# Ledger of designs, part 62: miniprotein binders against q56419

Target 1, 326 residues: q56419
Amino acid sequence: MEGRTLEEVQEEVFKRHGVLVPKKELEDLAKALEEAGLLLTEKVEARLKEEEEKLKRERPMRLAGLSYPEGEREARAFLEAFRASYPGEGEEARVLLMPHLEPSRVPEVYGAALAALEKTPPPERIYLVGVAHRPLKEKAAALPVPFQTPFGPALPDLPALQALDALLPFELFNTPLAFREEHSLELPLFFLKGRFPEARVLPLLVARRSPELGEALKVVLRDFPGLLVLAVDLSHVGPRFGDTPLTRTLAEEARRRDLGFLERLAEGEPEAALAFLGANPTRIDGVEVVASLLPLLRERKGKVLAHRLDLEAPTLSAVGAGTLVL

## First folded at step 19 (miniprotein)

Design oe1
Fold by ESMFold2, look of step 19:
Structure oe1 (fold): chain B 326 residues (1-326), chain A 84 residues (1-84)
Amino acid sequence: as target 1 above (326 residues)
Amino acid sequence: GSEDLEEELEQAIEEAEELAEQVEEHEEAGRVDEAIEAYYRLAKELARISEAARRLGDEELFERAWREAIKAYDRARELMEETK
């Protein structure tokens, strides 16, 4: 009855069906529909609060048996197979950029990350910065709970998370539900926890660029040194992402943007890397994370270890993934 | 809008002033854990002042409030280290 009075509805029903419905019956129906809608909303809200309360205690595996094995023995063999898919040697990382794309699609890119971790002294903690795929209440968020993995729980670094929250102009612990299915943390964490079983983790998400996050992290890393991981994907091209079907020209443009971005980061020039992308025509996934973390990336030189633009044959689309050490 | 942001800034300043009094009281009374908590809360309000100032285009307040946020944070860290 949007935009109509009850009398207008009554008249229209009479014209169409030859029956005059008493106004009280229409009023009773409207009240019942309104009440039913209110009850449904309250039920959904109650269920979301229950899920949120569970996430305040731990974050369970969501991708075990789908993206990686659930059992510890099988998971360790899985890690070794991924390392073997990259025949090169790594380099020590103070900062590691690695993907969050399905591991089986880009095995040598994850293998390169493992090779870098082999050359990296075990850190006390890992700052794991992913990309929020669900809305956050703020520009960034954290979830200060154990994340379950086949290698045991990845424990949060609560003192470092508290310190970070204290330097932010917003509540850092603001959107637990956004972490429930967030693969940009879960997939990289599998590899990181497998190689650094004693490291604590700061599980962070960026939704929108937050220069204040980077400035706060610069202070926190001074007192809580650790490994900084940017868990980001690169170009997204093709019909799944709003383009024409993948062509050689589109794929070459995506590769050029991916590699140019990574190379400028490797030169310690994150502002130039962002400027190189312009309006980001190939939709590189990592721009909001890099834009947030500029103070931590400036003047750090390093090396691109791997890159792949992976074809999604059924969708005629592609996604880029890379491994960068700084 | 700008009026809402100025109101946010005023509220953060009031909260920071109250916290500054609390940290003095806690330190004088030897309530170290309470002082640490109050310094962290003070750092957060100073970070809110800094961000609101940046959005209002007040570069001087932006930079000064950020430096003061770091000082409050540093004091909390010093107190935590003293209790190890």
Scores: ipSAE 0.869, ipTM 0.957, lowest interface PAE 0.5, mean pLDDT 92
Fold by OpenDDE base, fold request of step 21:
Structure oe1 (fold): chain B 326 residues (1-326), chain A 84 residues (1-84)
Amino acid sequence: as target 1 above (326 residues)
Amino acid sequence: GSEDLEEELEQAIEEAEELAEQVEEHEEAGRVDEAIEAYYRLAKELARISEAARRLGDEELFERAWREAIKAYDRARELMEETK
């Protein structure tokens, strides 16, 4: 370690590779290295390189057995339980906005998404647009490999991904390591694959608003029709996000912003939805995704099916989640 | 800065011109797969031109390059459908 702390190594790896290696993993590696006389940084870099090479073939499950069951039978029962948590009926979706939050926190919101999917004809492909919680080299990225699920692999639509790349002013296939642990794709994909087992997927991440992505996707969707899914959360408020502990006033403001955002999207006014948020003081997660997809959201009328502001009691923080059909 | 964008624009124009020549050569020779690939690459360079132009404030070039990007893409798609 040449006198560097584990925190310094963690920061260096994050800066270089956009990957936050857990301190515990670094501690375990450091112990193993003390025995082997190797440098921690070199071993971490070698491991990341191996993982990047594996990501050229497939994206393994990371949250199986944690956020959802690994076994197919148990996974099907999980889907049905989530569907049962939403007492309403869904509507046919051409665009689905759904959460990527830990499913157990907002079961009825995922249940509403499942209800919408029940009314949606099985698509040939799903454009799954998540939020990059890690840095990307470009504004957006795709990973053109199978994503593992309890229901089998979600296969990429390579022709549609190639078509999309051809219309973007940047390389679409960038930053594969950003997909390694990205839950904004893995969690919604569980539900989507469970309902549409034969659909191909375009797994997309947005780090920064890209109007070019929306214009390119508008052209691609003409030739490669499919379901557009925005896997986004809403407000993030409380100490984890730099606020005071959750109060009634803060919760009311978060709900007002979440619902005001979703309602304007439901009216087919995505620019008005963005304008309503202004500086986004409650940190709605989906703003960069919506800002990138404006051409696909304009003039589409829809309905808000569910919303929840979920309290994380240990941190006195809360996250908003919603389900919108367009 | 603006200089970097001008260099990026100039490079993308040069690459697009070369790709346009390659597309013609491949189509004339009946190399359909190579023509499809070249058209997709051309569409990408035209998209880069369009974005660079937008960022530089050249609205005319922005719109023109994007229209040409779609045309190159459409031609690639036509060739793909003809080969099915």
Scores: ipSAE 0.846, ipTM 0.949, lowest interface PAE 0.4, mean pLDDT 92
Fold by ESMFold2, fold request of step 21:
Structure oe1 (fold): chain B 326 residues (1-326), chain A 84 residues (1-84)
Amino acid sequence: as target 1 above (326 residues)
Amino acid sequence: GSEDLEEELEQAIEEAEELAEQVEEHEEAGRVDEAIEAYYRLAKELARISEAARRLGDEELFERAWREAIKAYDRARELMEETK
């Protein structure tokens, strides 16, 4: 049995302070503390339940006014400025890899994604696969609700989401709260919705590699064709991520790992891309998504359009971002 | 451990057998919406059987259950298209 009895507490107080506190006073105090703890727990649980219920109806913008403009006119100008940051031409994508890093830090990488979308026929739907930054109850999750954007709501493809759920050995709709602040969906979606305003969306998160997700998506894409988007970042190096301070050598290694990973994906060799990373010493963010989606990436060749290792002088750290079309 | 996986597999098989009976009953009775839902649920249980079999190292059951999951899924899709 654990813990102290009230008699033991009474004895300790007497030994330390020379005061005998009556047992009833200790009992009253313990009960009051217990009741206060229960009330705090009830309020927190009620607030979380309320937020969860709101997310069953829609997912509001969380980054408007912070990462992109709230108004549609300003948002359209913002998109065009990003496209202008990449002066090259894109290529048609059936699969697009793009970042979820703060857009202003890697403007040409997002611009390259826009260039690819210019060459891509408007899809009926977009399979948007991000990285869960909060725990999921399962390896992967979806939230089948409209996601608000400055360009209007991005509507869920409910038939495709239900079809996907039917082919998974777990409940796909499992962790609504994980979507509340998830920027790996919201930031890419801004660009995708701005370019493809009529496309429906399957908003998906991966927390841990799920080969069954890739196999299920292969079947669903057969019946519900669309654009597959891997919304992932690349290397994370420096003290913010548990390394020594960023040096030129560490930065060069991060770039080499990022480009080697992307180039192997571009060759249609996703297993080789994962093997190239080994223990993943530069912490490439996208490994769990790629490992989940192997059946959709094999033998699909393409091109790396852009890459940047974004340097963070104040933290002596860096994060890589890239654009790949397949 | 593997005892938990074997129990999960047995439970999924029992559920799949019940659903297989339900889909036949619903189709014969003309309850199309119920048949579609039951076929999706059947596909899901077959996917659970497939994953449990993979984790137990039963490659034959893993592949067979996955093929059957796709067949159940395909049947649900056919019914949805026929009722448009």
Scores: ipSAE 0.855, ipTM 0.953, lowest interface PAE 0.5, mean pLDDT 91
Fold by OpenDDE base, last read:
Structure oe1 (fold): chain B 326 residues (1-326), chain A 84 residues (1-84)
Amino acid sequence: as target 1 above (326 residues)
Amino acid sequence: GSEDLEEELEQAIEEAEELAEQVEEHEEAGRVDEAIEAYYRLAKELARISEAARRLGDEELFERAWREAIKAYDRARELMEETK
């Protein structure tokens, strides 16, 4: 039987497990195997199963030493530098929209989030809602385990997670492997844990809009008050995302979409924000998260603290990021 | 399709009815922890009923089931607070 290509193995693993295994990792595994096809798939599946079993206990850092420092002292210096990159003062947040983009790309946007957190009383818990960049079994998911950070583990609020699950028409605790490499939670959590070391966390991912999530959270927030954080990016434009190379016109449209979205959210009009995007031609990342949280965003007025459209020069592509306080 | 949703709805109704009986039995017996668990399960099944009804276009059942889900949840929370 002609051995499956590494691409076929990657696709099969992605279809079965919702995990994109890096080609380099597959190549390294294949070199250790006599037969790349079935044996490689079995080896990858066995490894993923082992990782899934580990994720029942904790979510390890994946981006430590890459996106942020692993050591606590260095991590604190990192936070201070990011805070310093935003010259303004923050406002108290009940809802915080912040990016999950690579921090080095948009330091002042993360700095604005830190500025808002400085004005925010320490919450008992943080509802951290990220974007699933991998398939979920359900529209949304949670991972009810400690998330490792340089500041110690971010502990889950198990009672609040259980309460949320009870009000959802699907199993909340699904697709644990989707959390393994999901940066939309890990990166914001670094900043949140650094600022609020004692806060418990509800790490949530949204793959598809779930109005039920917003209604359930509205009930749960009555009994389990906390800070709601939307960890979302904005426009994704250029060749990496199927567009032509970034032009002035494309960048202006991306900024218009980003700011128009954030401004309508700041006015307490989340439905108007979604309607403004229409077919979402600039691929605002946070649409499904916002669409899921409408009941929590309605009539809440706030302020846009920062926005950036960051150019990825090697690909002539750009990603929008923003910080909004409600 | 619609047939799958109707089956899902019927199953969720059956499970909710069984859980409602279990809740009553647990409360009458003074099994508070078991009652709390059963109420949370009942809330979930009622939420499933609500979503299935919404998808089938039964707006009345959608709204009713959601209200009952909240009531089941609230009862679980009340029992939890009484045990603290």
Scores: ipSAE 0.845, ipTM 0.949, lowest interface PAE 0.4, mean pLDDT 91

Design oe1
Fold by OpenDDE base, fold request of step 21:
Structure oe1 (fold): chain B 326 residues (1-326), chain A 84 residues (1-84)
Amino acid sequence: as target 1 above (326 residues)
Amino acid sequence: GSEDLEEELEQAIEEAEELAEQVEEHEEAGRVDEAIEAYYRLAKELARISEAARRLGDEELFERAWREAIKAYDRARELMEETK
């Protein structure tokens, strides 16, 4: 490796391409390079370029067989089991806030989302707005390609995506590599595609608050009606996120923040929801998404269907998840 | 800084002016598909003007450019519906 550490290569790739390559993948590449005589950086760049070219055609599943079943029959049974985990009834959603956390951690929260989707007429299209856990070139991005699911491909709504791009002060179709490993879209999309197999999708990521996105979407939604989905998690507390190990006090604060945020959204007061968080000391994941979608959330009243703060025992950390319908 | 935003604004104004002329030429010639494309591009540049103006503190230009962006978009949509 010409004196570079795997960490240095990881950092360089992250700085140049906005992609965090897992250390294990770099180790596997390094072993393969001993045979090929190529520089690790060049091989990583070549691989990223190949993956970027593939992403011009489709976004493959990355979490199939891990977070959800790959096979359609098993995937349908998975949906049914998750729906069964929530004993309540849903409500019709025009806007759905749902988690993107590992489904097995918060089954009843996903079950609540499925319950809402049962009461929702099949939309022509789904505006799926996730959180960018990787850097974007712009505040937001879209990937205008089919997303693979066990239920077949989720097809993009190209006319609506084009209309949205036309109303944004930046290029919407940016940073395709950010979508490669983005679970904030893949996990919710499994549930959405399973429930609405014929719906087209607008897969959107938000890295930073973009009020322009909300204003543009408000116009686009007039001509291209559909279900708006906010795929966001809530509080992130504990050592993984820079806190002390989870205590009763820390958990109570996280729940207070999560519920106070969701309740204000349910009242149709998204600005009050953001103001309630202030500096966001419990690191609610969805703040930049909500801040971008204010025009679409204002005056919409709804209901909190579920909430959970889920403990990750190995790290003594916890993540909040919720389901809200508007 | 502010100088970069002023340059971005000036460029977007120039591009929007050129696109406005192109839209007129395409509509007059009956080139509907080209007119639709030009209107969407015009909407984009007007949105850029709007955002640059907002950042510079020109509230009037911000609001005006956004209204014009919507008009350009709406005209593109009208032409699309007329061609179906």
Scores: ipSAE 0.845, ipTM 0.948, lowest interface PAE 0.4, mean pLDDT 91
Fold by OpenDDE base, last read:
Structure oe1 (fold): chain B 326 residues (1-326), chain A 84 residues (1-84)
Amino acid sequence: as target 1 above (326 residues)
Amino acid sequence: GSEDLEEELEQAIEEAEELAEQVEEHEEAGRVDEAIEAYYRLAKELARISEAARRLGDEELFERAWREAIKAYDRARELMEETK
């Protein structure tokens, strides 16, 4: 190795490309490099370039066989099991807030989303707005390619994506590599595609609050009507997120923040929801998405269908998840 | 800085003016597809003007440019529907 540790290479690649290459993958690459006499950085860059070129054609599944079944039949059974985990009935959604957390952690919350989708007429298109867990070049981005799912490809709505880009003060089609492993889109999309197989999708990521996105989407939604989906998690508390191990007090505060946020959204008061969080001490994931979509959330009354604060026992950390219909 | 934003604003204004002329030429010539593309580009430059103006604290230009961006977009959409 060129005097650099694998960790230094990982950090450099992350800084340059916004991609966290797994250490094991870097180890395998490093072994292959020792055999090939090529610089680790050059091979990583070449691989990332190849992956970026592939992302011009399609976004492959990354979590198939891990978070959800790869096979269609098994995937349908998975959907039914998740739906069964929520004993309630849903409501028709014009806006759906749902989690992007690992489905097995919060099955009833995804079940509530599925219950809402059962009451929702099949949309022509789905505006799927996720959270960028990787840096974007711009405040928001889109990937205008088919997303692979066990139910077939989720096809992009290119006319609506083009219309959205035309109303943004920045290039919407940026940072394709940020979509490669972004679970905030992939996991919700599994459920959405499973329920609405014919719906086109606008896969959007938000890294930073973009009021411009909400105003642009408001115009686009007039001409390109569809279901708006906010794929967001709620509080992130515990050692993984810089806190002490989860305590009753910390969990109660996380729940209070989550529910107080969702309830204000359900009342059609998204600004009040944001104000309620203040400095966001429990790190609600969906803040930047909600802040970007204010024009679309105002005056919409709805209902909180589910909420859970899920403990990750190995790290004594917890993540909040919720389902809201507007 | 403010100087960079002013430069971004000036560039976006220049591009928007050029695109407005191109749109007119394309419409007059009956080049509908080119007119649609030019209107979408014009809408984008007007959106850039709007955002730059907002960041500079020019509220009037912010609002005006955004309204014009929507008009350019709407005209593109109208032309697209007429060609279907």
Scores: ipSAE 0.846, ipTM 0.949, lowest interface PAE 0.4, mean pLDDT 91

Design oe12
Fold by ESMFold2, look of step 20:
Structure oe12 (fold): chain B 326 residues (1-326), chain A 84 residues (1-84)
Amino acid sequence: as target 1 above (326 residues)
Amino acid sequence: GSEDLEEELEQAIEEAEELAEQVEEHEEAGRVDEAIEAYYRLAKELARISELARRLGDEELFRRAWEEAIKAYDRARELLEKTK
């Protein structure tokens, strides 16, 4: 009904078909269509509420059979294959930066993360910090429930999550639905849970930079030591992301930005890493997470273990991924 | 505007004062679990005061409120460790 009156609709029908539809029947039809739209809205709202209630108890696997195998035996073989794709040595990590890009696209980058975990003493807990791809009610959020994996449930560290919430100027447990499809937690968690089956997890999302989160985490980590994981991707370039088609020059710029960012983080200089990006012309995915976690990244020196800028041929676009240990 | 933030800050300070009174009452009565909960709530309200002060450009209150938030948090942690 694109702004037409019922009389205009009646006239159009008469013009085309020679039939005069009574105004009352058009009014009845309009009411029925409006009522159907209201019922559809109510059904969507009820569905979302139902899904939210389910997420208050557990977070199920969404990518099993798509990004990784559902069965435990097959999942362990999958991990071994990824480790083998990176023939190098790892280093012990107190902080690990790893991707959340589809694993088959950057196998050696995930392999490098596994190599680092191989050198890392099993932590009591993992602070897993991803990037929110759906809006959050606050700058950051957590979901304090078991996350299902092929290796069993990743149990939440409830005491540490409660302690973190107590030091934040906003409610930490604020947007359960944002976790429903959030691959930035699920994909890294598969690798982390497979290597550290006994570790509890703090599943965290950042939507907008929150310096308060980093300051609070600095206090919480003192009392609840564990492995800090930044689950972030790097450059996003090409038409899928609003650029011109991918060229050699754009790809070289993206790679330069990715490596320059990672190298400055590896020198313990997270402010310099952010300054190096400026307006972030290649849309590195991790800037809000790094900006939130500055107190935990300063003065921590480490090493870039792997990097790939991976081509999406059908979209003439590319996404960067890297592995950094601190 | 800053007037709205100032009113919000005054509300947060009032809430923190009420929580501080609750903590004192719970500790004196030996209600340890309630004291722990009140200390955590006090820490959270002090963190909120700190953030509001930062937005208002009051750097002294920003730093002082954050320090007090950590102190309240530490007291909750100490009580939790004693009840284990």
Scores: ipSAE 0.864, ipTM 0.956, lowest interface PAE 0.5, mean pLDDT 91
Fold by OpenDDE base, look of step 20:
Structure oe12 (fold): chain B 326 residues (1-326), chain A 84 residues (1-84)
Amino acid sequence: as target 1 above (326 residues)
Amino acid sequence: GSEDLEEELEQAIEEAEELAEQVEEHEEAGRVDEAIEAYYRLAKELARISELARRLGDEELFRRAWEEAIKAYDRARELLEKTK
């Protein structure tokens, strides 16, 4: 390293590739490079370039064997167990809001999503809108390649993706490396592909609110009808997120905000849902996604099927998750 | 800030005008695939004009450019359906 800090390398990588490489990964690479006498930046860039070239062909599973089973048989049993964790019946969805949290933390919330999907006719395509937990070059992005799942590849709808790009004021196909490890798409996609094996997918990420995305999608959906899925989590509270340890008061506030947000969405009032959160002091994850999709959420009435605030005991922190059908 | 956006808007208008001419040339020549591509590019530039206009506070241009973007898109879609 020519005297550069890991932070400077991270910034440089971000500027060049639009990806924030985790500091831990950079530290591991730095250790390996000290042994090899290579510059950290050059090795990181070479690795990222290789990963980017791979992502031109497919997005491999990253969480198989960790968050869900790799094998198809085991994956089907996993789906069934998650469905069984929700004792209720679902509703037909035109829009589905579901979590992207680690499935084992909120099984009944994913179960509620599966229950809704059982009542939903198989769509020709799924617009899967996740949250970018890494920086994007633009407000939103898509990756127009097959996503691997235990049920086979989820194939992109290239004509619909092209149509969407044509109506956006920015390049839709940006920051492919942001998709490499993005769990907000991978985890929901497992459940969606398992339920709708023949559906094509439009994998979309939102980093910042893009009203343009919602307007463009509204036009595209006319010609390319499909299921809209918002893969978002809700409140993030506790020490991991800069709060005090979870208390009854903090948990009640998180639940109030989560449910108040979801209920207003269920009433077809997405602007009211956003306004209800104000400065979003409990850090509802899905705000930028909802703000981007307002034209598609307005006047759509639905139902909240499930909600959970899940405690992460080691950090005394909690994350909210919900399932909403519109 | 605003000056940069005005410059970007001017450039986007120029690009859209060039694309509109290209669309006409391709359609007149019967180059359907090239016309489709040019219409999609035109739609994108018009969408960019729309967003730049919004950021500059020109609500009329914002609305008009978006309407024209949809028209260009619709024309591309029409040509695509005829080629099937």
Scores: ipSAE 0.854, ipTM 0.952, lowest interface PAE 0.4, mean pLDDT 91

